# Designs tried in a protein design chat: VH-VL binders against Large ribosomal subunit protein uL3c (RPL3). Part 7

Target 1, 266 residues: Large ribosomal subunit protein uL3c (RPL3), of Bigelowiella natans (Pedinomonas minutissima) (Chlorarachnion sp. (q7xyp4)
Amino acid sequence: AAAARASSSALVALPGGRMIEVPHMTKDYRDVKVCSRQRKWEIREHMRDPIKMGLMGTKAGMTTYYDDEGIAHPVTVIALEAGNVVTQVKTKETDGYDAVQLAYKETRDRTIPWPERQHLRKHGNVKAMKHLKEFKIADVSEFTPGQQLKAEELFEVGDLVDVSGTSSGKGFQGSIRRWGMKRGPMSHGSKSHRQHGSIGCSATPSRVYKGLKMAGRMGNERKTVKKLPVMMVNDEEKYIVVRGSVPGKKGTIVELRPTKIVGKHC

## First folded at step 25 (VH-VL)

Design yc (from y5 with heavy chain S31N H103Y)
Fold by ESMFold2, last read:
Structure yc (fold): chain C 266 residues (1-266), chain A 120 residues (1-120), chain B 107 residues (1-107)
Amino acid sequence: as target 1 above (266 residues)
Amino acid sequence: QVQLVQSGAEVKKPGASVKVSCKASGYTFTNYYMHWVRQAPGQGLEWMGYINPRTGKTKYNEKFQGKATMTSDTSASTAYMELSSLRSDDTAVYYCAREGWFYDYYFDYWGQGTTVTVSS
Amino acid sequence: DIVMTQSPSTLSASVGDRVTITCKASQSISSWVAWYQQKPGKAPKLLISKASSLESGVPSRFSGSGSGTEFTLTISSLQPDDFATYFCQQYDKRPYTFGQGTKLEIK
């Protein structure tokens, strides 16, 4: 039954081989978009918040959680691999803007170019890491080079995050799938069902306009999925769970940032 | 050079309390959780719990829940553990220990230990 | 709680011997095991993390292996400085637990 499926389908493997079971999650997050006086106040209050620090993770997989009513909820487990160490702290006085640079995913020293190795040594004597990413935040005073960020200190259940990553490559695609162009007629003797329509004039300018949407490669680009609720944070077992999907396949490095924009038309 | 220096030995009567200190140096105190481990005479090691010195958040082994209270002072780079309502079976050596790399809770640096003796 | 059971509890050996100490977990803990050495009157010293990763400054005669439920610490050529008590520790799930210890004595 539903309980058995929830138990068997909740296990997700983290990169270190640890298996986790996603705990019971509340259903309160499914009603967040109700537009009310309280909702308008909540949006306005959030927009006044200082921009807070985020972190990086690795997509470990997706699983299904069944709520008390048996309704399936898709969730993505994001593993916290070795890293999330502060390297460079930038201030308006030193660099013209406030930002914190994070290093993520420990690697061997020989894998990293000498200039990057020197940069890591200069900024907190950080171990060799595969990824460096800058996070612009409101207040950098609480961050020091060499500091290891803890996810439970940055996020709590119910927070909304924007998750960025590289989407999977989909190869060469037609105009309908790539750009959402309308399909031609399916009946009445037409053979032009998915074919690209007219692409230019014969008179003036007698050429294809620059920027015309045509068939081409799709995917393999940076994408941000916004407003994902944090369902679980666990530093001890090294994961964070968000509701919904995140960009990329299992193993994709993702960036989690606190959502700035939480609503629309309220 | 990472160094954990604990307070000196204590002799207490049953029912009293004791507060053990652990001063950290050679690293950024708030970047690592501090754990406490006890060793009764002739016995093995028991994990007691930890404190996150950045937030003050604690986790205790259920065996020591209510017995031990862990605190820290980030200005002094010092962790504290207080044992209340001491009993004779609380006689042990108490160690502070720093967590390992990347949330791993093996202990790469240990204090020298503080002997707490409870006698009637 | 995950119970860590060491064997043997006491081991007598001579300088130059190869010795092994076994630690068995009551459930699978992948590779999340550390090994410590404790000399009389001293704090424990970390030897190995993640079942097989030798800590810096630890002599290469120490090695660890195992995964799942059974783990071993091996000293390939025993030296006089190696006579001490050895502990295993799991750090997979709270509460983090230690084995009861293995005392390595000189014959």
Scores: ipSAE 0.188, ipTM 0.631, lowest interface PAE 6.1, mean pLDDT 80
Fold by OpenDDE, last read:
Structure yc (fold): chain C 266 residues (1-266), chain A 120 residues (1-120), chain B 107 residues (1-107)
Amino acid sequence: as target 1 above (266 residues)
Amino acid sequence: QVQLVQSGAEVKKPGASVKVSCKASGYTFTNYYMHWVRQAPGQGLEWMGYINPRTGKTKYNEKFQGKATMTSDTSASTAYMELSSLRSDDTAVYYCAREGWFYDYYFDYWGQGTTVTVSS
Amino acid sequence: DIVMTQSPSTLSASVGDRVTITCKASQSISSWVAWYQQKPGKAPKLLISKASSLESGVPSRFSGSGSGTEFTLTISSLQPDDFATYFCQQYDKRPYTFGQGTKLEIK
């Protein structure tokens, strides 16, 4: 039964309503769930040259892919809309840090304020774009304003990426949902099933400390999912597939960045 | 103003090779993919492939795989296409064409075309 | 490969006429269609991208419409300079393919 599933194709809707069939993916990826020195070593030894630059994309949706071994892989399809054009190159000499600014998602001129429009025109005569993001990279010398970046040039199957975006808003949530706090007793006369509990001591400090985890708004925050393997890159169909989930709802903008592997632990 | 200027007409014998040049001006050469399109006499247009002048990466139409070789010289802002093992059916006008913005694989600027005639 | 079927192959019209050229794709290609004008001995000139976006410098009498599999190029009022061959192109998938062309002639 598992072998039969390995031949299944995954269908995903891209922005604009186009349905794509995600082709068969190879199992040439890294499953990095636990960050250990050994795991890090494995990553380093088998990785190609480091990814030089990131991209922006639009979360198209999630699907499940079954590999040749019958293992199910949750994957996220990220659409690559018009954009990913270099607008500005920042250097240590000029700006105090090295970064490449990308513009993403083409829009009408009238929707962009005049200063931003002029910025885009000045730096590579780029069309009006809705999103501008900076990517800090080690070497910016290879990038010039007006340069169009394509996913197949930057990413290969098996590469690890950090995907950043704004998480889905969940409204005002209790402490249990928001922070994973435990419930009180459900029996023995308890009236504190889902209450927050103590928020401090009376005499010392006689106040609630700033930053105490309590009920409040949950989501709609910048989140990063780290070390996601790239499963597929297709510039023809204008999408990239990563293993796992990424922040945000369908249609939200995400940033794909090279995974940072530092120290002994990830 | 963006301009693509191609080399002159070529007459070759069957089995020979020809190299067509396309000099780009008026824009940053490395920022745009250069495509090649041919048009046989009285026929439609056929996409042959493209080159990324920045990286040298190429992609060919399967129909022209092994027939066409695309190269570029960034210092000269010039793209080249070499056709090998020429046959009579290779007689056509060959165009270099700049790719549009982003993932828009249409061609916003064209060279004037180079006529390649293959005759015995 | 995606086949672009253009119709008609030849069209005779007079100055001032409304002209419509159609292009049918063998599969859905969203709006990834471009239209070109080609005059004899000249390279194609881009008129319309993304099925309906008029290029800069192109007269407003030219318009494009369509999505999915059917696309149209319309000239609202034909001018003497408009007599040429027109091509549609899909850029949804590689290889990129063109229609066979429509020759617009003077009636």
Scores: ipSAE 0.352, ipTM 0.756, lowest interface PAE 2.6, mean pLDDT 85
Fold by OpenDDE, fold request of step 29:
Structure yc (fold): chain C 266 residues (1-266), chain A 120 residues (1-120), chain B 107 residues (1-107)
Amino acid sequence: as target 1 above (266 residues)
Amino acid sequence: QVQLVQSGAEVKKPGASVKVSCKASGYTFTNYYMHWVRQAPGQGLEWMGYINPRTGKTKYNEKFQGKATMTSDTSASTAYMELSSLRSDDTAVYYCAREGWFYDYYFDYWGQGTTVTVSS
Amino acid sequence: DIVMTQSPSTLSASVGDRVTITCKASQSISSWVAWYQQKPGKAPKLLISKASSLESGVPSRFSGSGSGTEFTLTISSLQPDDFATYFCQQYDKRPYTFGQGTKLEIK
């Protein structure tokens, strides 16, 4: 009798100090098979109609989600703070490209520069927001300034999203950690265990090429994790749960975008 | 100025249905969720559900599931609520109310209310 | 469902009085409370959101406070126009629920 391990409800702290319990998996997730080497057409067959728009959120933290089959899934809870209001709609005719600008995270008027404040007022009479981001989408006609976007409106369980953010800073790192380079021999008299090795030839090219992978600062850069399945959407408690890890530390801003499925293979 | 104007008072017999309208003006109708709240005579306020006018997505209070049906017409900037199988306990004033900003589920503007009386 | 217990049910006061209405939630709801004023035969009017944020056009004599489970609406100096029924509302969880109301009447 496999003792049904009571799914330990993982508590995650949302911004503002509220603790939430991540609930169990919904049936809709079972229909989505995602793998790193899945064919494009296979992925599409598991997706509903394309997601039309993205959202901004705040990384609240990670926890473990147990599905109905008892499988443990690492998940990230993304809090939805005040915001995700359409400020400006850019079109090919006006700006040369189609995009929707969103404002996110309410702030005090005094903390925003005057030009930005005026921009928010002019475009949809939006409250002072800390972050402005553009989302390039195929059809902008459905969006108007002042429109408030909600997660349950845009996302469903099983949807695939690309999550972008600023990755955690890791400081100055060696070539092995930063680039996954192999170490030298550890025995047989080797003195080059973790050294970088050769960085070029003397005669030709007689220089180090730009972009050569070397030790340096790692992290604190824009990164995107692709094809993350949405596990839960809850506008009531103001969060979205995605499978896997997302860029950044707790409290950092992330962008949820519709997954771009390109090429023959993903 | 934001205004929500509801249809007039209705008197219905038990078992009948009634459809209440709420016409919105002074703002972009599709930008805000429309909620419905009822108030029985001498009683408090009770949330019934909401509709997203843009998508047509609805959410109901479980208590009113199957009783209330919410719809919207974007061209007319009008939200509708239909009550079916009316009973005497459905006698109340019904309000449409606009949701506030963002994820703030308070109601910043209200219709004037529609009195629905169910009598034999 | 979250139960909002409002007290008192009826309050008699005079013009110029300081009045306080309390609302207790059955569970912690952070600051997700709104207060409404309703006059007879009229729709509720939003006074306060997020427990303490005064809405535009509402007189400064109205104030809200509280967090967690206990919330208060205070009128610093009662005016003749303030005699009405007041309701608290939680919007932390669905279904959204209201207090039973406090009728403020002239003493």
Scores: ipSAE 0.360, ipTM 0.758, lowest interface PAE 2.5, mean pLDDT 86

Design yc (from y5 with heavy chain S31N H103Y)
Fold by OpenDDE, fold request of step 29:
Structure yc (fold): chain C 266 residues (1-266), chain A 120 residues (1-120), chain B 107 residues (1-107)
Amino acid sequence: as target 1 above (266 residues)
Amino acid sequence: QVQLVQSGAEVKKPGASVKVSCKASGYTFTNYYMHWVRQAPGQGLEWMGYINPRTGKTKYNEKFQGKATMTSDTSASTAYMELSSLRSDDTAVYYCAREGWFYDYYFDYWGQGTTVTVSS
Amino acid sequence: DIVMTQSPSTLSASVGDRVTITCKASQSISSWVAWYQQKPGKAPKLLISKASSLESGVPSRFSGSGSGTEFTLTISSLQPDDFATYFCQQYDKRPYTFGQGTKLEIK
């Protein structure tokens, strides 16, 4: 009896209370060609793909899909709220660099500062948006203020993306959790099981070096997870699904950028 | 002021083709998706599909797949819809309609409509 | 396809009356409903988006409510200019579909 492996669908709540059913993954993304090594010295000009445009989204949640072989794949659903409108196009001539500024997540006018409101009005009469982010791209000529970017226009299934966001805050953490340091001996009379240990030498340098890894606040910093495969793009239901985890808690804003694949092994 | 101005009424024979135009003004043409909606006499509205004027990408209602072809000319700020192999049941008023902002798939501005009559 | 069933098909009312038009979706569509007014020989005009958001320039006598499968358009006090055909539209899923329309006539 071929046990009809129930196509694992997962329900995920999008911002605004809409529930989506993410369909079963049928495509094997294990064969996605990824550059094994990106070394700066290996990056040649001819090996640099043009940087394409990205977009912003909201982390909606994570779920697990099973492929045809029964392998579990963790995925993150990224909701696409109102936004991803081009507000400003920066050029080398005007600003010294090429970039496209996007506005994301519609908000009330009163919730944004006056200068920002005026900026949005000046550049394409864009509605009040909560977030502004710049995307550096190779060719900005394709973008105009007021342009609305949709995910299906920018990403396809199988594309690799870098997802950036603010990581979850974890509070003050010890060196083991924060930096992956090893524990001390648990036996043989040890009283220093989880202590940091030595933080320097007496003679040289007779100080603690700046940047020494120690206990402290962990998380709540900008992080990027690279080379995540796009599993699904659905502008109708307003979400993107990527394989793997992305920075932040549910509801946090993330930036999706096409992965720049460069190097000898690309 | 946003305006969508469509071409005039058309009378065609069965089997013929017709191309309806929709000229947009008052906004950046490439910033909004253009949709087409038809309305048969005495009937409701039916969504046909849309075009992204910037990329030329189209999405059609399956019902109109192969019947309607949507194109755009950015230089003229004009969207086009061509109907092929016209039949009597293609008699309707055809509207171009601008998509709202973002992922709001409602239509905030409409053309005045183009009546296409298919008669033997 | 999502079917939008609009009721009633025809409604007779007098000036000053409170009028309610209902649209039922064949499945849950959250709040992704728009309402249009169409006068004879004219294109539809957007009245309400997201089930309850009144468009700019639309009189406050128009209101929308509902979520899930049942949606309503209400005119609090009917004016002479309000006699027209009204359509609901879902934009939850493609293909986008409209109700069959409600013709509002003078009693």
Scores: ipSAE 0.359, ipTM 0.753, lowest interface PAE 2.5, mean pLDDT 85
Fold by ESMFold2, last read:
Structure yc (fold): chain C 266 residues (1-266), chain A 120 residues (1-120), chain B 107 residues (1-107)
Amino acid sequence: as target 1 above (266 residues)
Amino acid sequence: QVQLVQSGAEVKKPGASVKVSCKASGYTFTNYYMHWVRQAPGQGLEWMGYINPRTGKTKYNEKFQGKATMTSDTSASTAYMELSSLRSDDTAVYYCAREGWFYDYYFDYWGQGTTVTVSS
Amino acid sequence: DIVMTQSPSTLSASVGDRVTITCKASQSISSWVAWYQQKPGKAPKLLISKASSLESGVPSRFSGSGSGTEFTLTISSLQPDDFATYFCQQYDKRPYTFGQGTKLEIK
């Protein structure tokens, strides 16, 4: 038959070799045209909501999604590797604050110290995991040690999430890229295209001021990208798709948390 | 210790229905999907589908779509599978099986099996 | 559907023998293969997951290997308790399918 159904998505490889294709989505995101009293109320009410549980994942790659109008949307596939298992549940009664500890990314027993291995066995008899992370949340009563968190139970398509991870290291960078300083002339015999200009006075204080914007290392820092829409959640194939970019390169471990702070228009 | 205890053998006439139960113990019932696998006499194993006990969400092998209905009762830690419009070729041993680690769909614990015999 | 083909269908061997059972998938399934042992009248018992990961409590004489389309279950030194039917299973793509089985008999 003619005109076989076309996918607007390319295949993305997950850790472990599974290939997935992001399916077409029909979700519509409405925007506000004018700041209204109702919108200001909705923002205030959302900020009162209790902090909800999140997950950890691994950046698997990016692909392009074409909507019904043919507009390209970049999306990031976040793999759910073995893990997201609840270990220690902390309460005000036991630890002075409410938190849930997650273990993520299964590893060999010998890769982790014996005390950490025993900690995992004590709290739900969890397999050896490469990462342990606490999520401070409002209500820990729904979580028990040994529980595997299911992304489809925590997130829905259309939810906004904050994705945290370590940004790609860019090494030592010049002042233009790092700080956005002015370039020198590109022609007319100039050889000073990207060099840093004057850095101080020779008289007073006769030194370089602290805090002067200079060339230096860039990237390799914790970064959170906020308000990314969830485009798809699939526990069976073990991935989440968000619109836009997330920190780091393919293979970077990321944390997904429900967005607390939403945009304001006024 | 993880145990899956299934209901007893059933003998049914063609056209009847049967409901097989699988009671789970020794683990948190809602933390693992429950699968159903059948084995016809002298035949191999055949995956039928699963249920997520926390949400009630199911997925079926296309071969059994409309034949099998999977449900669960979280308060009783029990999964159920109902077979409708029974035919003689539905005669088999039916197993419940717990999913493996991290929703990889190998089966680490199995029920003892429930023999369903369909004959006139 | 991914077809899993086991070879041989029946295997006769003596206690102490080294036995190899092969399972071939109709398409590449990476390492998403499990092996089960089933004795007559009993439920299957998991031996190996992810082609080579030995399940807890399974004797070390059992081993698995392979990737892609060909997978092997090896029993290094047969014991009397090992005479049973063995199944491979793929769990890469739904529907999850099993091999037809290999019956391991006393020679």
Scores: ipSAE 0.192, ipTM 0.628, lowest interface PAE 5.9, mean pLDDT 80

